# VHH binders against Protein Syd (syd): the designs that were tried, part 21

Target 1, 183 residues: Protein Syd (syd), of Idiomarina loihiensis (q5qw09)
Amino acid sequence: MKTLEESIDALMTRYKENVPVRYTEYVEEWNSPIYGTVIDENTVEWTPCRQPEALNFDDLESALEMSFHQSIKTLFGRWYAGDLALDYQGHTISLLQTQSAEDGERLLENITGHILMKRRLKQPETVFIGLGSEDDGLLVTIDNQSGAVGLEWVGKEQHDVLSDSLAAWLDNCQPQVETDKNS
Key: E = the ipSAE of ESMFold2; O = the ipSAE of OpenDDE; V2 = 0.75 times the mean of E and O plus 0.25 times the DockQ between their complexes.

## First folded at step 17 (VHH; framework vhh_4orz_3)

Design U2 (from T6 with H52Y; at its last look DockQ between E and O 0.46; V2 from the best seeds 0.54)
Fold by OpenDDE, look of step 17:
Structure U2 (fold): chain B 183 residues (1-183), chain A 122 residues (1-122)
Amino acid sequence: as target 1 above (183 residues)
Amino acid sequence: EVQLVESGGGLVQAGGSLRLFCAASGFTVSDNYMAWLRQAPGKRREWVALIYSSGRTDYADSVKDRFTISRDNAKNTVSLQMNSLKPEDTAIYFCAAKTPYRWRSTLEYDYWGQGTQVTVSS
């Protein structure tokens, strides 16, 4: 069986090979290492690269008095990349990624808010890793305790389990062939 | 139905203060990005301040240390305290909301208020 790192690397390779031109929102002040040709004030081409240092979850874990599932930390700490438009069994999903250290800080803030929401609602703690392309209210999440990948509506519990592990789920995801302007 | 309603705008002298309010309905402000933007006559709309679902705040350089964004979860409102106002702060100020799961855009939001006029005289 592939390690999670191998599964992530394989997916990124497939993505580069099948999506030769990739666009994302341009945030000039981030000075992201993935940025290539600037198309306009809001759009830039990007190419993925390995993170020199993995996104640090230590402070967040301390603040929230919890440990994040290792698969979550691995996913967001492996590559700098734009969000990936993926097809999973005929469903289009945007897999969220970090584009820079600064972007990673924004992600951590949003994860904080998500966890606090789950606690307020007395729901199992999950972390969002993707969005349904048809509806931003549909989230792909990882159950923080089990590591299971599933679907949930914002403010609701997981209603469908897609896979018992992130690695297995990613192995079954393919790049979406159609260009997504929001990727 | 989702709605954002701004209030608190008006005329103020340079060096003065104003406090803007944004009342939200149809969604929970503490679970979303909430932002203030402004548009001066003949100028492009610009981002002013943001509060994350976590409670962290960010500001444009032009208003940093003068403006403060905050929220009241019980009342489901967002506020902008504006101190040391300058004539260049004159603009229509908009309250806006965005899902926390798409956070990279500073100008595109899911929901907008109608705006409130702020005029700073010299």
Scores: ipSAE 0.712, ipTM 0.874, lowest interface PAE 0.6, mean pLDDT 94
Fold by ESMFold2, look of step 17:
Structure U2 (fold): chain B 183 residues (1-183), chain A 122 residues (1-122)
Amino acid sequence: as target 1 above (183 residues)
Amino acid sequence: EVQLVESGGGLVQAGGSLRLFCAASGFTVSDNYMAWLRQAPGKRREWVALIYSSGRTDYADSVKDRFTISRDNAKNTVSLQMNSLKPEDTAIYFCAAKTPYRWRSTLEYDYWGQGTQVTVSS
């Protein structure tokens, strides 16, 4: 049984092997350590790299008076990478990553907004880790209490549980070929 | 239904100032990322300024310290104050909005206004 860290690293390895050239939006102002060859004004090749210091959730936990499930902190604290295009049992998903320490701060702000929304709606608290559809507001989330990975519409509770743990879910995700900027 | 309507564009001499407004309906500006982008004839669309749902702001280097994005949550509007305008700022300016869940993209937005022309004469 792989640790979560091993599952994340194995997925990153599989991704690099199956998607040998990876593209993301180029924003030169954002100084991302994953950036490689610039293709044009809006497109850059990227390569994942380990975070030298893991994204820190302590201040956010203090501000929200909560603890995040360790799988969430581990996922977002291990690599800088572009989003990973994955398939899981017929579900097309984009696994979210951060591209830099500054991008990590934007993630934490958005997690704050999501948690506050869940509290306002009196729903179980979840944290988004992926997008299940770019057009529909479909999220892949982790239930903060149980660690279960599931599908969730923005503003609704998880409606489909995909796996009881992030590590198991990641081990069953397969990379999809990342397309050129024109796809 | 969601609608974004820009206003405040026009002709201005170099060195001058102009303030653009974006009125939103069908959603709440403070729950979303709001942005200004621009496109000159024959050029690709480029981002100008972004205001996050948290209220933080971010700017393209070309406009930093000259332009200021802000929002008025009570009026559900976003504004772009443009100072020290240059002929290179001539473009159609678009107001755009997106979900916070796609925070990294500076060019991909869920909703767009029709644009307002800004022309800076030398």
Scores: ipSAE 0.424, ipTM 0.700, lowest interface PAE 2.0, mean pLDDT 89
ESMFold2 (binder alone), look of step 17: mean pLDDT 86; pTM 0.868

Design U3 (from T6 with T99K; at its last look DockQ between E and O 0.68; V2 from the best seeds 0.00; counts 0 for: pae E 3.3 > 2)
Fold by OpenDDE, look of step 17:
Structure U3 (fold): chain B 183 residues (1-183), chain A 122 residues (1-122)
Amino acid sequence: as target 1 above (183 residues)
Amino acid sequence: EVQLVESGGGLVQAGGSLRLFCAASGFTVSDNYMAWLRQAPGKRREWVALIHSSGRTDYADSVKDRFTISRDNAKNTVSLQMNSLKPEDTAIYFCAAKKPYRWRSTLEYDYWGQGTQVTVSS
């Protein structure tokens, strides 16, 4: 069986090979290492690269008095990349990624908000890792306890389990061939 | 149903102050990105200020140190305190909200108010 790192690397390789031109929102002040040709004030081409240092979850774990499932930390700490447009069994998913250290900080802030929401609603703690392309209210999440990948509507519990592990789920995801303006 | 309603706009002299309010319904303000944008006559809509669920705030350079964005969680509202107003601040001001999962765009939001007119006279 592949490690999670291997599954992530394999997916990134497939993505580069099948999506030769990749666009994302341009945030000039981030000076992201993935940025290539600037198309306009809001759009830039990107190429993935390995994070020199993995995104640090320590402060967040301390603040929230919790431990994040290792798969979450691995996913967001492996590559700098734009969000990946993926196909999973005919469903289009945007897999969220970090583009830079600064972007990573924004992600951690959003994860904080999500966890606090779950606690307020007395729901099992999950972390969002992707979005349904058809509806931004549909989230792909990891259950922080089990590591299971599933679907949930914002403010609701997971209603479908897609896979028992992130590695297994990613192995079954393919790059979406159609150009997504929001990728 | 989601709704954003702005208030507090009006006519003010240069150097004066205004406070705008945005009342949200159908969602929780503290769980989302809340922003103020403005559009002057003949100009493109521009981002003004943002407050994150964490409480972090950001401002456009043109309004930095003059404007302050804040929220009242109990009332589910967002406010924009505008000090040292200039004629160049004249615009329709919009309250907008975005789900906290697509955070890189400053111009695209899920929900919009109808806007409130702010006019600064010289």
Scores: ipSAE 0.588, ipTM 0.812, lowest interface PAE 0.9, mean pLDDT 94
Fold by ESMFold2, look of step 17:
Parts: sequence; structure tokens; C-alpha cells
Structure U3 (fold): chain B 183 residues (1-183), chain A 122 residues (1-122)
Amino acid sequence: as target 1 above (183 residues)
Amino acid sequence: EVQLVESGGGLVQAGGSLRLFCAASGFTVSDNYMAWLRQAPGKRREWVALIHSSGRTDYADSVKDRFTISRDNAKNTVSLQMNSLKPEDTAIYFCAAKKPYRWRSTLEYDYWGQGTQVTVSS
């Protein structure tokens, strides 16, 4: 049985093997550590690299008076990468990643907004980890209490549970050849 | 469905002030990244100010300390207070929104207004 870290690393390896040249949005000011060859003013090649220090959730946990499920922290704390274009059971998913420490801080700001929205709506707290590229507003999320991976529309509760754990879910995702369009 | 409507544009003398408003319908401004961008004649659209769903604000260097973005969640509006205006601030100003999960792109927005003209005369 794979650990979550092993599932993430295996997915990254499969991604590099099946998508040997990977593109993402180029913004020179971002100076992302994943950036390689610049293709044009808006496009750059990228290669994943390990985070030298995992994205730190401690300040956010203090501010929100909550603990994030470990799978969320592990997912966003292991690699710097572009978003991964994946297939899950015939559906296109964009798995979100952070490209740099600065991008990680932007992610934490957005997670804050999502949690505050869930609290306002009195819904179970979830954290988004992916986007359904075929449908606007369809998120792949982790339920913060259980670690379950599910689908939810923005502003609504998870309506479908895909897996009891992130590791198991990732093991059933396959890379697509398409370029990440949400990056 | 979803709409963003800007207002408050006009002609103002250099050194003057102007406040722009953006009324949103079909979604909640506090659940989104809300931004102002501008496009001067013959130039690319550029980012001006951003208010995060968390409430944190960010500004382009060219407008920092002169412009203030804010939102009124009860009215579902965003505004841009523009002080110490310069002729180079002349542009069409756009209100834009993006979902929190698409935070990384500064130029990719899900919803756009039609824009309001700001003209600063010397």
C-alpha cells in the first residue's frame, strides 16, 4: 500500500513520462522555480521540483482556529509544479499545484476565502484541490474532517464522494497529454 | 445571469480624485477575487488593484498609495478610490472577477464589465 507521498511522487513520475514537455502561463515577475525555456510572452516550459521547505499552514491554522487534514498539507507541500491535467473515469480534472513559495501564499489566501464561505453557508469545511475543466464551478475537494475526496459546486456541499482518501484517488488518476489551461 | 457594471468614470483635472463603482449581480463579490484593470489607448490591458476573497488588497506599483480598492458586501459592490490623478492614468477601467481557485493568473478573469472611461487632463 502506497503512502500519500509515494502516490504523489508516482503521479508526478507518470505525468513527466506521459507529458514530456509541459507548458504553463509565463509571468516573468513570478520567477517560479519550475520555469524552464520561455516559448513566448505568455508561455513557458516547466519541470516539477521538490519544495525545499513544505508550504507552512501553521499561521493559517492559528488564524482560523482549525487544523487542516494532513492530506491537504502533504499535497500542497511536496512539489512545486504546474497544474496537472488528469483523467479520472473519463472526466477531465485539473489538479492544482503551487509553483513557488509566493504562489503558495496566494493559495492560502484563497483557501481562507473558501473556508469563510463554507462557514457563512454552514456547510462542512472542505478544501479545493482540483477543477473540473468541463464544468465551470465544479471543484474536486477534500472534506477536512474525513479526508474524503469528492465533487462539489462552488457554494454547495460535496454531492459525490470519489474516494475515502487522497492517495487512493490519485492512484486512479491518469495524465492527459493536454496543456494545463488553468495555470 | 452574471454581470459586472462599472460607473463613475469621467473627465477630471490632474491632481484630482474620482471614485469608480462596480455593481455585481449573479454572484457574491466576497466569494471571489475582485479586480480593477485598465487599458490606455494603444496599450495592453494592465492590472491596477485586487481585493482577495479574504479581504486583503494588492496594487500595481504605479498606483500604490494613490488608489484604494474596497468592497461593500451588503451592496455587492467593489469601488476604486483614485486620488492624485495623473494624465497617464487616462484609460478605460474594467471591473473583473475570478474564482478563488484561479488566483495565480493576474490577467485571466472569469467575468468582465464593459468598462468606464477615465480621462485625466493636465
Scores: ipSAE 0.213, ipTM 0.580, lowest interface PAE 3.3, mean pLDDT 88
ESMFold2 (binder alone), look of step 17: mean pLDDT 85; pTM 0.863

Design U4 (at its last fold request DockQ between E and O 0.81; V2 from the best seeds 0.78)
Fold by OpenDDE, fold request of step 20:
Structure U4 (fold): chain B 183 residues (1-183), chain A 121 residues (1-121)
Amino acid sequence: as target 1 above (183 residues)
Amino acid sequence: EVQLVESGGGLVQAGGSLRLFCAASGFTVSDNYMAWLRQAPGKRREWVALIHSSGRTDYADSVKDRFTISRDNAKNTVSLQMNSLKPEDTAIYFCAAKTPYRWRSTEYDYWGQGTQVTVSS
């Protein structure tokens, strides 16, 4: 069976092959290793690279007194990359990625807010991994207990399960052919 | 319907204090990036302060140690306590909100109409 790492790597390969020019927001102070040609003050080309050290979730797990599903840690700790514009069964999704160490810290902070929201609302804890392109209020999330990939509106429970695993879901995602900014 | 409504602006002498309020409706303040921005006459809009969903705060260097951003979750409001006001703080102050899921975006999703702050010499 294909590992999650293999699924992520395969997706990244497909993405590079099918999206040869990739743009994202330019945050100069991050000095992200993925940054290539700076287009303007807000836009830069990017190329993915492996994280030298995977994004560390230990402090966050301690702070929140929880363990994150391994698939979440693997996803955000594998590559430095811009967000990936993907097509899943005709739906456009932006798969969130970590662009740098500093960006990773921002991600962890936002995950914190998300978990706190879920707890306040007494909802199952999920972690966001993507955004619907049609509506920013639509999230692709992983259920932290089961690892299931699903859809949820912000502040609501998962209402649709897309896949039982992140690996299986990613294997069925394709790069979006239309070259828009991957932000 | 999402709405941000600022209040608390006015005329104050240099060295004085004001407290701005932003009342949000249609979303939860504590779940979003909340920011204050200001636009002085003839100048571009500039970021002033931010409070993250985690509670972390950040400030522009020009207002650091003088301004304090906070929120009241029960009232679904964000506030800006402005102390030691200077004439250069004169501007229209805007409350803005941004989804935490697009944290790299420099654009805010929701804006108030702004409140005038005038600091006289």
Scores: ipSAE 0.884, ipTM 0.933, lowest interface PAE 0.5, mean pLDDT 95
Fold by ESMFold2, look of step 17:
Structure U4 (fold): chain B 183 residues (1-183), chain A 121 residues (1-121)
Amino acid sequence: as target 1 above (183 residues)
Amino acid sequence: EVQLVESGGGLVQAGGSLRLFCAASGFTVSDNYMAWLRQAPGKRREWVALIHSSGRTDYADSVKDRFTISRDNAKNTVSLQMNSLKPEDTAIYFCAAKTPYRWRSTEYDYWGQGTQVTVSS
């Protein structure tokens, strides 16, 4: 079996091969290490690059008095990248990534808010890793205790388990294929 | 249906204080980014203060140390305490909300109607 790191790297390679020009929002002040050619005032080409130092969850774990599942830490600690547009078994998903160390700190703040919400609602703790492309309220999450990847509406428990592990799930994700321009 | 309703605006002398309130319905304040923005006549809307879903706060440089954003989760409200008011603070103040799951987006998902604050010299 591939390690999670190998699955993430293989997905990134497949993504670059199938989406040879990748665009994201350009904000000059962000100065993201993934930025390439600036197309216009709002748009930049990007290329993924390895985090020189993995996003660190230790302070957050201490503050929340919890441990995050290793798959969550590995996913968000490996690459700087734009979000990846993926298909998994008929689900269209935006897989979330961070674009810089500063962006990673914003992610950790938002994970904090999500965990606090789950605690208030007395629901199993999950961490979001993706969004349904057509609905802002549909999340792809990892169950922190089991490592299971599932679908979840904001404020609700996972309702559709997609895979027992992140590595297996990523190995079965495909970059969104180009639609036929003539159809 | 999501609604944001601002209140507490009015006329105040320079150097005075005012507290704005934003009542939210149809969603939970603590699950979202909540912000105050303002727009003076003939000017673009500008960001003033933000409270993150985590509870962390951020302020525009022009209001830092004078304004305080806070929330009351039991009442599902956000407020903006404005101290040491200046004539340049005159504007319509808007309450807005944004999902934390698209944190890089600069767009807010929901807006109130605004409340006028006028600071006379």
Scores: ipSAE 0.654, ipTM 0.836, lowest interface PAE 1.1, mean pLDDT 91
ESMFold2 (binder alone), look of step 17: mean pLDDT 86; pTM 0.869
OpenDDE, look of step 17: ipSAE 0.880; ipTM 0.930
ESMFold2, look of step 19: ipSAE 0.648; ipTM 0.832
ESMFold2 (binder alone), look of step 19: mean pLDDT 86; pTM 0.867
OpenDDE, look of step 19: ipSAE 0.883; ipTM 0.930
ESMFold2, fold request of step 20: ipSAE 0.609, 0.651, 0.593; ipTM 0.818, 0.836, 0.799
ESMFold2 (binder alone), fold request of step 20: mean pLDDT 86, 86, 86; pTM 0.868, 0.870, 0.869
OpenDDE, fold request of step 20: ipSAE 0.882, 0.878; ipTM 0.933, 0.933

Design U5 (from T6 with T106I; at its last look DockQ between E and O 0.55; V2 from the best seeds 0.61)
Fold by OpenDDE, look of step 17:
Structure U5 (fold): chain B 183 residues (1-183), chain A 122 residues (1-122)
Amino acid sequence: as target 1 above (183 residues)
Amino acid sequence: EVQLVESGGGLVQAGGSLRLFCAASGFTVSDNYMAWLRQAPGKRREWVALIHSSGRTDYADSVKDRFTISRDNAKNTVSLQMNSLKPEDTAIYFCAAKTPYRWRSILEYDYWGQGTQVTVSS
């Protein structure tokens, strides 16, 4: 079986090969290493690159008095990239990624909010890793305890388990070859 | 149903102050990005201020140190304190909300209020 790192790397390879032109929102002040040709004030081409230093979850874990599942830290600490438009068994998913160190800080803030929401609602703690393309209220999440990948509506518990592991799930995801999915 | 309702706009002299309010229903303010935007006559809509669920705030350079965005979680409202107002601040001011799961765009939001007119006279 592939390691999670191998599964993530393989997906990035497939993505680059099948999606030769990739667009994302342009945040000039981030000075992201993935940014290429600036299309306009809000749009830029991007190419993925390895993070020189993985996103640090230590402060967040201390603040929330919890440990994040290793797969979550690996996913968001491996590559700088735009969000990936993926197809999983006919379902279109936007897999969230970090574009820079600054973007990573924004992600950590949002993860904080998500965890606090789950605690407030007395639900199992999950971390969002993707969005349904048809409805932003549909989240792809990892159960922080089991590592299982599933679907949940915002403010609700996971109602469907897609895979027991992130690696296995990513291995079965394909790039969505469609224009404007990452714009 | 989600709704945003602005209030507090009006006419004020240059150098004066106003406080805008945005009452939200159908969602929790503290769990989302809340922003104020404005549109002056004949000009493009521009971002003014944002408050994150963490409490972190951001401001456009044109209003920095003059405007303050805040929220009241108990009342589920967002406010914009505007001090040292200038004629250039004249615009329709909009309250907007965005899901925390799409955080990169400062101009695109999921929910919008109808806006409130702010007029600053010379």
Scores: ipSAE 0.773, ipTM 0.892, lowest interface PAE 0.6, mean pLDDT 94
Fold by ESMFold2, look of step 17:
Formats: sequence, structure tokens, C-alpha cells
Structure U5 (fold): chain B 183 residues (1-183), chain A 122 residues (1-122)
Amino acid sequence: as target 1 above (183 residues)
Amino acid sequence: EVQLVESGGGLVQAGGSLRLFCAASGFTVSDNYMAWLRQAPGKRREWVALIHSSGRTDYADSVKDRFTISRDNAKNTVSLQMNSLKPEDTAIYFCAAKTPYRWRSILEYDYWGQGTQVTVSS
């Protein structure tokens, strides 16, 4: 049985093998550790690299008076990478990653906003990990209590549970290779 | 029913200053990422400045320390103070907005204004 770390690493390996040239938006000012060959003023090739120190959730946990499910911390704390374009059971999903430590801080700010919104709406707390690339406002989230991966519309509760765990879900995701969105 | 309306453009001498405004309706500026982008004749649209929902700001290197993005939550507006203007700042300036869930993209936005012309003469 694969650990979550092993499932993440296996997915990253499959992604590199099946998407041998990977593009993301180039912002010279950010000088991200994943950046490789600059293609033009707005586009750069990227390669994932391990975070030298995992993104730290401690201050956010203290400020929000909560503990994040370990799968959330492991997902966002293992690699710097661009977002991964994935297929899951015929659905196109963008799995979110951070490309640098500063990008990680932006992610934590946006997780804060999401949690505060869930609290305001009195909904179970979830954390977004992906976007449905076909539908504006469709998120892939982890339920913070159970670790279940599901779909939810922004501002609504999870409406469809995809997997009981992130590791199992990732093992059933495949890289999407046919796209012209990020060339 | 989301609308972004820019104003404040015009003709200004090099070295001068100009302030652009963007009035938003149909959504709350402080819940979104708000940006200014520009497009010069014959060139691709480029980003200029970004204000995050958190209030953090980012600037393109070409305008850093000359331009300041800010927002007024009570008026639901975003502004761009442009100082030390150069002829190469001549462009149509666009106000744009996006959801925080797409924080990384600097060029892709969900909503756009019609633009306001800024012309800097030498």
C-alpha cells in the first residue's frame, strides 16, 4: 500500500514521462525554482523539484484555531511544481501546486479566505486542491475532518465524493497529454 | 452583470503623472484579485499591477516604484497612480478581475473593462 508521499511522487514521475515538455506562465520577477527554458516573454518550461523545507502550516493553524488534515499539508509541502493537468474518470482537473515558497504564502492566504467563507456559511471545512478546468467555480477539495476527496462548487458543500483518501485518488489520476492551453 | 469601467486616461507629458480609476459592479473588489493590464499599439497585452484579495500588491518590473495600485472598498473601486510617465507607457489600460482560486495566472482574468487610453508625449 503506497504512502501518500509515494503516491505523489509516482504521479510526478508519470507526469514527467507522459508530458515531457511542461509549460507555465513566465513571470521573471518570481524567479521560481521550477523554471527552465524561457520560451517567450510569458511562457517558460518547468520541471518539478522537491521543497527543501515543507510549506509550514503552523502559523495558519494557530491563527484559525484548527488542525489541517495531514494529506493537505503533505500535498502542498512536498514539491514545487506547476499545476498538473489530469484526467480522472473522463473529467479534466487541474491539480494545484505551488512553484516557490512565496507562491506557497499566496496559497495559504487563499486557503484562509476559503476556510473563513466555509465558517461564514456554516459548512464543513474543506481545502481546495484542484479546479475543474471545464467549469468555472468547480473545486476538487479535501474534507478536513475525514480526508475525503470530493467535488464542490465555490460556496457549497462537497456534492460528490471521489475517494476516501488523497493517496487513492491520486493513484487513479492520469496526466492529460492533449492540450493547447499552455503551449 | 459584472461590470468594470475604467476612467482617468488622457494625454500627459513625459515625466508627468496620471491616476486611473476602475469602478466595479456586480461583485466585491476585496473578495477578488484585481489588476491593471495594458496594450500598446502592435504589442501583446501585458500586466502592470495586481492587488490580491488579501491586499498584497505585485508590480511588473517595468513600472515598479513608479506605479501604485490601491483599492477603496467603500466605493468598490481600484485605482492606479502612475508617476514619472514615459512615452513607452502609452497604451490602452484595462482593469481586470479574477477569483483567488486562480492566483498564479498574471495574464488570465475572468472579467475585463473596456479600457482607457493613456498617451504620454515626449
Scores: ipSAE 0.481, ipTM 0.730, lowest interface PAE 1.8, mean pLDDT 90
ESMFold2 (binder alone), look of step 17: mean pLDDT 85; pTM 0.864

## First folded at step 19 (VHH; framework vhh_4orz_3)

Design V1 (from U4 with T106Y; at its last look DockQ between E and O 0.79; V2 from the best seeds 0.73)
Fold by OpenDDE, look of step 19:
Structure V1 (fold): chain B 183 residues (1-183), chain A 121 residues (1-121)
Amino acid sequence: as target 1 above (183 residues)
Amino acid sequence: EVQLVESGGGLVQAGGSLRLFCAASGFTVSDNYMAWLRQAPGKRREWVALIHSSGRTDYADSVKDRFTISRDNAKNTVSLQMNSLKPEDTAIYFCAAKTPYRWRSYEYDYWGQGTQVTVSS
C-alpha cells in the first residue's frame, strides 16, 4: 500500500494534470511561494511546491497538551498549495492546504480554536482538513485518535466515517474538473 | 437565526475613551472570527480589529496600541475598547463575523447594523 506521502504526492500530480489553471485568494503580505500571476487585488494563480520545512506542530501540541495524529502533520506539512477542489464519490470537497509559512500559522490558530471547541463541547477531538462545497457547515475531519477520515457538522461529532486512513481516502479523491477562484 | 447587535457608540471628546459592544446570537463568538470595521462619511469601509477563535488579536496600524478587541465568552459578546480617540476615528463601527474554516476569505458571513462614534476636536 502507498504511504501517506505517496498518496499526497499522487493527488497533487493528478491535480496539476487535470487543473492546469488554478486560482486562490491573494494575500500579498504572505509572499507565498505558490503565487503566480496576480489576476486582481483578491485573486492570484498558484502552483504547488514542496515545503522547505514542514509546518511545526510542536508548540501547539505543547500548548494544548496533546499529540496530533501524524497524518494531520504530514498533510499540512508536505506541500505549499492552494486548497484543492476534489470530487469524492460525486461530492465536491475543498481539501485545505497551507500556502505559506504565515498561512500555516493561521491554520494552526484555527486548529487551536477547533480543538478548544471540541473540548468545550465534550466531543472527541478532530481536526478539520476539508470543507463540503454544498454546505459551509460540513467539515471533512480526521479523528485525532484513530486517524479516521469522516464528516461532521460544525459543533457536532463526526457522524460519517469515509475511510480508516487519510492515505486511503486521498487515493479515492479526484480533482474537480471545474475550476473556480477558490480552488 | 443569527444576529449581531452593536452598542456603546456616542459622542466623545478627542483624547477620550469609548467601549463598544457586540452581542451575538445564533452562534458562538469564541468559535469564529470576530471583527470590527468602520466607515466614515465619504470613505471606504476599513478593517479595524479582529479576534481569532484562538484568542489572538490583530489591529489596523491606525488603531494599534489605542484600541483593544476582546470577547466575553459567557455573554457571547465582543468588545472594542477605544482609547486616545481622535477626530479621524469618527465613523460608523460595525461588528462582523466569519467562519474560521475559510480564514482566507475576504467576506464576512454576518454583520451588525453599526453604531455611530463621533469624536469632537
Scores: ipSAE 0.868, ipTM 0.927, lowest interface PAE 0.5, mean pLDDT 95
Fold by ESMFold2, look of step 19:
Structure V1 (fold): chain B 183 residues (1-183), chain A 121 residues (1-121)
Amino acid sequence: as target 1 above (183 residues)
Amino acid sequence: EVQLVESGGGLVQAGGSLRLFCAASGFTVSDNYMAWLRQAPGKRREWVALIHSSGRTDYADSVKDRFTISRDNAKNTVSLQMNSLKPEDTAIYFCAAKTPYRWRSYEYDYWGQGTQVTVSS
């Protein structure tokens, strides 16, 4: 059984091998470490790179008075990358990543909003890690208490548990064969 | 059905104030990025103010310290308090919403029809 770190790294390797040219939105001011060849004013090639220092959740944990499941911190603290277009059991999913340290801070702000929403609705706290390819309202989330990966409509509880753990779930995801499609 | 409806626009003298309102239906304002944008005659649409789902606010340099974005979760509205208005602030003001889950996208998912603000010298 692979560690989570090994599962993440194996997925990144599979992704590079099966999606040899990867595109993401280009914003000149971002100067993202993943940026490669600029294709046009809105599009750049990218290559994943390891975070030199893992995204720090400590301040957010203190502010929200909670502890995040380690799988969430490991996932978002390991690589800078574009979002990964994946297949899971015949369904397209966009696995969310951060492109830079500043992008990581934006992710933390959005996680804050999501947690505050879950608290307002008195729902179990989850953290989003992916989006459905054809539906902006469908999230792939990690249940913060259990570490379970599941599907969740925005504003609702997880309705379909996909895996007991992130590592196992990632091991069953494959790069999308049509390469870099937006869902 | 998602709908955004702006109100509060009008004619005001330079140095005056106006408060714009955006009423949302079909979604919860606090769960989204909510923004004000504006378009002056002959100019491109420009971003003015943003309130994040976290509650953090950001402003364009041209309006910083004069405009304040806020939200009222009980009424499901967003407002823009505009003080010290200048003729350059004359524009149609739009309320827009964007999912926080595609935060790098520059596309807003929903738009109001706009409200005219005219600042006379």
Scores: ipSAE 0.547, ipTM 0.775, lowest interface PAE 1.7, mean pLDDT 90
ESMFold2 (binder alone), look of step 19: mean pLDDT 85; pTM 0.861

